# Ledger of designs, part 67: VHH binders against q9y6x5

Target 1, 379 residues: q9y6x5
Amino acid sequence: LPPKLLLVSFDGFRADYLKNYEFPHLQNFIKEGVLVEHVKNVFITKTFPNHYSIVTGLYEESHGIVANSMYDAVTKKHFSDSNDKDPFWWNEAVPIWVTNQLQENRSSAAAMWPGTDVPIHDTISSYFMNYNSSVSFEERLNNITMWLNNSNPPVTFATLYWEEPDASGHKYGPEDKENMSRVLKKIDDLIGDLVQRLKMLGLWENLNVIITSDHGMTQCSQDRLINLDSCIDHSYYTLIDLSPVAAILPKINRTEVYNKLKNCSPHMNVYLKEDIPNRFYYQHNDRIQPIILVADEGWTIVLNESSQKLGDHGYDNSLPSMHPFLAAHGPAFHKGYKHSTINIVDIYPMMCHILGLKPHPNNGTFGHTKCLLVDQWCI

## First folded at step 24 (VHH)

Design hf9
Fold by ESMFold2, fold request of step 25:
Structure hf9 (fold): chain B 379 residues (1-379), chain A 118 residues (1-118)
Amino acid sequence: as target 1 above (379 residues)
Amino acid sequence: EVQLVESGGGVVQPGRSLRLSCAASGFTISDNWMSWVRQAPGKGLEWIGDIYYGGSRFYNPSLKSLVTISRDDSTNTLYLQMNSLRAEDTAIYYCAKGKNYEKAFDIWGKGTLVTVSS
């Protein structure tokens, strides 16, 4: 009866890992489904913004989650990965799980997807887990499959989030073949666990499953540091976010702060808010600070201390190193089809189509995903 | 040759704990999903639990508080830890190799007998 969809994210899964490492379980998943080799994500290429873009179809300026660290000057509120539960931050958009569970005879379930433990527009996911990174993949998978199998009203949209390979990408850097091989082997095994469990419960044939990610990862180095303290005194600004996109709230004349920063490094672009390139779609929200600093790929903005980052993300969304992939399997999808690229905002209208939901106004283009779907004519 | 060999069975008093082993040869245990199944005297097969490729584990709900499945990839060995044993846990215990991406087993061990009494 109603179509069902499970949306899975493995954080920080760089698209070209698929070419450079072995994924027997993921390749088996793709063999009978579809693969999008590169997904162009949204700027800035950070975790919270991109996960919310997937489920809203909106650019960051439109959904209001513009970074992993934010400040609102009017309310004096702060957002961070440890302080993310105030609905104020999330209420500028309506994510797909809210729309889904407001339909007659439908529920939504969530295992750790960003925002699913927040009452957005006074509506929280019908079944959810409070975020806790110590909860095993096994427990997340068990909860999601139990809810898909046993809930009344039925769960028709479910999300599952896992922190790897992002955590290890930061720790080791994407160029550490030995450690990343081990990490990615584990991720592939967890994908095998997912597929095996869905088959054991009789869910596999009638459930649409999307496996995707929010961003990639690039290599960092002690040879590629940009020292802000060499260019400007701390007393002239409030630092909202540091690297690789710094968010600067001037305490003195904005032009003076800009002038002190504009020649700080040839490896950093300095933008007044009104001068941020239009292609970023990153200007029209009060949470975007008056000045941003955008480091070149692999460069790290630091204060007067050394950095020990080995991998990072958040850079220009045109960079292939920042791009994830998307794979999907289920009744809605073709079998054995590979597609070159889509935009991450295109995922939302595709999911709405699969679920029979009317999408809210969004930045996605349904036509970009038609070739993935059996009920659509591909042009 | 592909085989599974269970060991660690025997006579044990009620309330005690016991760990069973299943040594695998001819294939890599972590490339497969694996299972423990038991058969009490005069009864049918009863599923105990599974361990999947990435270590995710799923148990028979009636047994989940009493058992733990684990594996050691360096020794290619599957384990079943049983706690607070009861007379009703008397059974032949089998390990089994699942057929990947299917709800089926393709290789079974000969089993090891556990008797809870004395």
Scores: ipSAE 0.802, ipTM 0.926, lowest interface PAE 0.7, mean pLDDT 94
Fold by OpenDDE, fold request of step 25:
Structure hf9 (fold): chain B 379 residues (1-379), chain A 118 residues (1-118)
Amino acid sequence: as target 1 above (379 residues)
Amino acid sequence: EVQLVESGGGVVQPGRSLRLSCAASGFTISDNWMSWVRQAPGKGLEWIGDIYYGGSRFYNPSLKSLVTISRDDSTNTLYLQMNSLRAEDTAIYYCAKGKNYEKAFDIWGKGTLVTVSS
């Protein structure tokens, strides 16, 4: 039987939630599999970019999804969560579900994973759900498991995406223990649902399952705001993305705009595109705007309007609060093994290995995940 | 004592609806996966549907349009809503507690009889 892999993302699941809350179902999953305690995600630490990095193994500058909101100056196109269906945005990389279908007589399936409802390189997932946040986990789980169980050619790669605990993290803030405990309990129960369903269908023993997330969440406050309007007039720039990494398209001389912003706040770093720190791997793409503003952890960039979010993400990817976790179970993985850290781009070559796919050039390091895999030597 | 007690059964006319209840004692329904199963006269057990930990529900395809499973955590009660009942729906209806992460039951109710008759 061909190897099978289900990739599951719970959006905005901060790694240290595992230490601060109880997850009976997830802990059981981990006990029978592996855990990576911290996954260093890509900068910026946003949903679309990081999900695409997981399935391409590329930094954002390379796969071209550089933010949740993007602007291309040449085509004058805009990208956003409400406008993400144009293959133009996705075609700078080849996601694993496309590779899976093109390299082998196999099918891919997807439930709401970013980019899966778009034809990329003229290939769309064999089975997919159009993104709709109102669709229940039950329906997503039902479709994914049905496709995994009854498809011809067989589904060998599947994705499942869920919007929590990100939405709640934004609403309550990650430090709201009462509300977040309720939210995270629900997530754990959904993990239970996933495992139970797979077992009921007889899929569990032969299916590799990865449970991960795209980013964490940091606490925000009305006391930690950076108001751009106090530093620069709206007429001097176009705002492409706002917080915590603002993308600035100058309408006047770039240097003038930069000079107006560079000292706007002691809690915000302002970079010309060419001066963006190399460690971010966030420079070599035309979709990255001429100036970016990076707020310090927990600070929110705003215009005259105040922020309503009590939690946010998108900050420096070296911050632990931005890091998700990775847990995995299946024939390819050890049992009862814990690993400290990997890079989020390392997931792609690992998945390719598991599926027997030849990976496209990527930024991941297969060596970082060898200790997770039963067929590899661990140093 | 750990037990399940079904109720709500009785005689009902075709086309009518009926809601069965299953009260749990000694354990929390929401911490477990639960199932409804029925047995018609002279027939074997038939699976109706399940409700899992997070509330995900799965049904027998032949019955999906006619049944809804739900639970009330505050009262620790499982429900089976049945609509458009037919004569062939006459059966003893059982609720059962599943074993965590297994395809097996560890606790059964005594069942409640539903008779669909004109």
Scores: ipSAE 0.936, ipTM 0.974, lowest interface PAE 0.4, mean pLDDT 96
Fold by OpenDDE, look of step 24:
Structure hf9 (fold): chain B 379 residues (1-379), chain A 118 residues (1-118)
Amino acid sequence: as target 1 above (379 residues)
Amino acid sequence: EVQLVESGGGVVQPGRSLRLSCAASGFTISDNWMSWVRQAPGKGLEWIGDIYYGGSRFYNPSLKSLVTISRDDSTNTLYLQMNSLRAEDTAIYYCAKGKNYEKAFDIWGKGTLVTVSS
């Protein structure tokens, strides 16, 4: 039988939640599989960019989804969560579901994973749901498991996406133990639903399942605000993205805009595009604006009329608070093995290996995940 | 004592609706996956549907349009809503507690009889 893989994302599941809260269902999943405790995600640590990195193995500058909000100066197009259906934004890379879909006797399925409801390189999964945040986990789970079980050609790669605990993290902040405990319990129960359903369908033993996330969450506060209006007139620039990494498109001389912003706050780094630190791998794309502002952890960049979240993400990808986890189970994975860290881009070559797909050029390192796999040497 | 007790069964006319209840004691239904099954006269057990830990529900495709499973955590009660009942829906209806991560049940109710007749 061809190998099968289900990739599941719980948005905004910070890695250290596993240490600070109880997850009986997830722990059972881990006990019979593998755990990567920390996954270093890509900068910026936002939803669309990181989810696309998972399925492409590319840094944001390479796959072209560089933020949740983007602007292309040449075409004058805008990208946002409410406007993400133009293949123009996605076609700079080939996600794994497209690669898989193009193979003989295979098909892909997707339940609301970012980019899966868009034809990329003129290819779309045979089975997919249009993104709708109002659709229950139940409905998503029902569709995914149905497709995994009854499709012809068989679904060999599937994705499942859920918006929690990200939404709640934003609302309550990650330090709200009472509310987050409730939210995380629900997440664990949904993991239970997934596992139980797969077992009931007889899929569990032959299906590889990866449960991961795109980013973490850090606590924000009204006491940690950076007001750009205090530093520069809004007529001097266009804001493409705001917090915690602002993308600035100058309307006047770039240097002048930079000089007005560079000392705006001691808790914000201001970079010209060419001066963005190399470690971010966030420079070589036209969709990255001429100036970016990077707030320190827990600080929020605001305008005068801006509302504030109690939790946020998008910060420096070296921050532990921004890191998700990865757990996996199935015939490809060891049982009861824990690994400390991998890079989020490492997931792609691993998934390609599991599925027997030739990977596109990517930034991942297959060697980083060898210890997770039963068919590899781990020395 | 761990127990499931079904109620709400009886004689109903075709086309009518009926809601069955299953009261649990000794364990919390929201921490478990629960099932409804039925047995018609002279037939084997038929699976109706499940409700899992997070509330996800799965149904027998042949019955999906006619049944809805729900639970009330505050009263620790499982429900089966049945609509547009037919004569062929005559059966003893059982609620059962699933064994976690297995295709087995730990606890069964004694069942409640539903008779659909004109």
Scores: ipSAE 0.913, ipTM 0.965, lowest interface PAE 0.4, mean pLDDT 96

Design hf9
Fold by ESMFold2, last read:
Structure hf9 (fold): chain B 379 residues (1-379), chain A 118 residues (1-118)
Amino acid sequence: as target 1 above (379 residues)
Amino acid sequence: EVQLVESGGGVVQPGRSLRLSCAASGFTISDNWMSWVRQAPGKGLEWIGDIYYGGSRFYNPSLKSLVTISRDDSTNTLYLQMNSLRAEDTAIYYCAKGKNYEKAFDIWGKGTLVTVSS
């Protein structure tokens, strides 16, 4: 019968939390499966872009979700966390759940994964929950397992998204051991709930499960602020996104705006679009603004105000603090295998392989994940 | 010594509510998944519902609207709230500790009798 896959994301789960905190349930999951200790995510290291990179295998410039806040100058459309439902933003790529449910005798289910409540290419996930952060993990788990167990055509690809530890990482900062221990203990218990429920329903032995995240978290401080209003009058530009990667649309000559910004802070790099480092793969999309400002790790770009965040992400994707992990269990995966690193875009072609889907053109490399899979030679 | 002790049973009128308690000793209740099960006179065991490590709850569909499972980690106690009781709810009520990551129980309480009669 067709292979099945559940993809789970715990937002903002920094890779080194695995070393620095106790996860008895997650470690039990890893022991019988695989672990990738570090996943190199895509720049910018934000939630919407990285979740879409996981399910498309594409860099942000290629899938078009280039930030959590975007502006399209031609259509005059705005994208934000609270204004994300227009398919226009999502249609530059085909996510795996669309490809999956267009196959004969297959459907897709989603519990809150970014984009799954949007009709992308006129196709919305076969079963889904409208995004609402107030919906409990219990309800998300109940819905996703019900759909995996009781759907016709069968659900062969399912997603599950949870907002922690990202929300708490922003609130407390990753260095707050007492609060983060409590938060991460709760996350581990929810992983236990997931595994227990799958076993109770008889799904565990024949379901492939990936537990991963989109990015990490770094410590912020009131001593590390970059006050943009002190460097340039706001009348010279439109601010599309602020921190830690500011997106600047000049209202005047862009070289003049660049020159006003380039000496603003030694803790911020200012790039003309054509000068963005090639390693970011963050240049070839009209939604990337003509000037970006990239703060150093732990620095916050502000508009003459203090920040209430004690942790943040979005920084350079070479920073270990921005990297999540990946764990997986199921018939497709080895047992007890540890792998050092993959790229987040590699997850998509691996998932397509597991599901027997032809991947769309993408930036992932299947060879990077072969060692995780029982049906592949690791060479 | 690992044990589960149910309490709160007795005679109750139809249409009333009742809360059962299950005191656990010798282990931490929230490190385990826990269950309520009942046995009506002359019948087999009937699963009522479970509560898992992180507090996720799952119920027998036929009872879902009538029952709520909760726990108090500070007192290491599991609860079963039953509403709108019927004569059919007359049973011995057991709490049970599940084996982690298995579909099985390894520790049972002695049970508490609930009799619903007019």
Scores: ipSAE 0.819, ipTM 0.932, lowest interface PAE 0.6, mean pLDDT 94
Fold by ESMFold2, last read:
Structure hf9 (fold): chain B 379 residues (1-379), chain A 118 residues (1-118)
Amino acid sequence: as target 1 above (379 residues)
Amino acid sequence: EVQLVESGGGVVQPGRSLRLSCAASGFTISDNWMSWVRQAPGKGLEWIGDIYYGGSRFYNPSLKSLVTISRDDSTNTLYLQMNSLRAEDTAIYYCAKGKNYEKAFDIWGKGTLVTVSS
């Protein structure tokens, strides 16, 4: 019957962690499947936008989740990681689990993937967990495998999300070998749990599994701060998002706000919306504010005194430190193949192919992932 | 040498609780998936539950409300907590080491006898 796919994200898993730390369980997974060493993600390199890009194949300007914090001037609506349930924000695209479960005799399941507890186009994932970061990996794994094994109509597409190593990367910074080694060992053990459980349930041989991430992490420092209050009075603008890409809604003439900001720091680029580099594909959505500020790698934009994270992400998507990896195993994938790079938007058309779904219009290129798939020529 | 040694068995009254231990030597318990299995007199082996590399646990549905598996990595020891014991829980209880990435066991303990009797 229909092919099945489990999509797994470990948030903030920087691609070069694979070569700088030991991952016996993940390396065993890769050995029997495929690895993409370097996935070029979308700008801005934040969690909500990149998770939605994976499942829609769209740039942020096209799917409308343009940051972890957003404001819509027409409706006066606000979006944040604590206020993300309004379908308004998600409805500019159709994620793959919606397309999948609307097919005859198919359903979708989700354990915490961003957006799966929202009724997007009046359609919520057939089986899902309300987001709660306190729910253990064990419980997420148990639920997702139960749904894959025991549902009618059958679950053919499932998602699983875990908050690490992102949370620890922010807390310690990616350069803290002692703490990150402990964190990454735990994550590798959880990958082992996933594989072992799938084998115990008899799911492993006929399930396609993708293990990937949304972005990497770079080191920050109290010595690398950009203080906006030194350059501009709060009364001149509304701050929609702060760091490392600030979103500025001017309250006065936007050229005047731009001029006050453009020389604020040599470690920050200031863009009028029309001047945002074309390579970012980050211009053509009303949720992108009239002025954005882009900090250099490792720099933090602050308002006056703030406690400083030791790691962050959201920077220019050309930076290798912002890039995750992708590994995959299953009937659709070659065994023992390594691939240098794909774009994160390429994952969506590949997943649609594996599931036999017609992709919605998207920015991905199916040809970029052909070498991963057994039914395709590597041309 | 590689071995598993169960302990903590004995005679307990119905309705009471008991914790079994499984000391591992010659290998690191957290690098493997581990299991508890029991055998009642004159019966076949009955799976109780597993604990995996990262601590994920899965139980026989008929026993799930009665048992808890835990692991102490600092002492390389596996535990089985059993509650509300019944006469039918009388069995030899075994600790087992799984083969990584397989649905099979390769190392067994000698077992510890639990007798539920008043």
Scores: ipSAE 0.828, ipTM 0.936, lowest interface PAE 0.6, mean pLDDT 94
Fold by OpenDDE, last read:
Structure hf9 (fold): chain B 379 residues (1-379), chain A 118 residues (1-118)
Amino acid sequence: as target 1 above (379 residues)
Amino acid sequence: EVQLVESGGGVVQPGRSLRLSCAASGFTISDNWMSWVRQAPGKGLEWIGDIYYGGSRFYNPSLKSLVTISRDDSTNTLYLQMNSLRAEDTAIYYCAKGKNYEKAFDIWGKGTLVTVSS
């Protein structure tokens, strides 16, 4: 029988939550599997880009989902969470569920993972749910497990996405112990639901399960604001994305716009596109705007008409507060093993290995995950 | 003492609704997965549905449209709402506590009888 893999994402689950809160269900999952304590995600540390990096193994400049909000100057198209269904945005890469269906006589399933309800390279997930944040975890879990159990050809790769604790992190801030304890307990209980359901259906022993996230969360404050309107008139540029990484499309000379912004705040770095630090791997794509602004950790870029969140993400991907974790269980994984760090792009070649797929060219390093796998020698 | 006590059973006419209760003592319902099971006269046990830790519910497909499982954490009580009752729904109804991460029960109630008759 072909190996099976379920990839689960809890959006915005910061890695150190595992150290600061109790997760009896998740800890039990980890005890019987493996844990990567920190996953270095890709810049910018936002939802759509990082979820697509997980399933492609590519940096954002390579897979083309460079932000949650994008603009293409040639086609004049816009991308956003409310406008994400155009294959134009996704076709610069091949996600693993497409590979899974094209390389083998297999099916893929998805419960609201970004991009799974879009035909990419004229291929859409065999089974999928249209994104709707109002749909319960129960319904998502029911559909995924049904597809894993009863599909023909069999579902060998499945994804499950859940919006918490990201939404709550934004609302309360990650340092709100009272509210976040409540939120994270709910998440742990849902993990319990997942494990219990898989066991009840007899899927647990033969299914590889990865539980991870796309990014962390940092505390924001009204005392840490960068007001762009104080530095430049809004008529001189178009704002494509705002905080904490602003994407600026100049309406006047780029140099003039840059000069107005370069000293706007000591807590914000301003880059011309060609001067973006190489370590971000965030330069070689036309969808990256001519100027980007990167706020320091915990600082928020605002306009006079903009509101503020108590928590946010999207900052420098070297910051620990931006890092998620990865836990895994199944026939492919060791039991009771903990690993310190991997890169988020390393997940793709690992998943391809588990599924017996030939990976597309990617930025991941399979060697970084060998210690997690029973069939590999630990370096 | 760990125990489950069902209540709410009785004689009801066809087409009516009934809500059963299951009061737990000695453990917290929300920390466990719970189940409703019934046994009709002369028949074996029939699974009705489960409610898991985070509140996810799963039902017997043959009964899904007619039943709803819920719980009240403040009172540590499990519920089974039944609608449009039929004669074939006559049975002893049991609530049971599941073993965590197993497909087995460790605690059963004594059951409550539901009789659907004209």
Scores: ipSAE 0.935, ipTM 0.974, lowest interface PAE 0.4, mean pLDDT 96

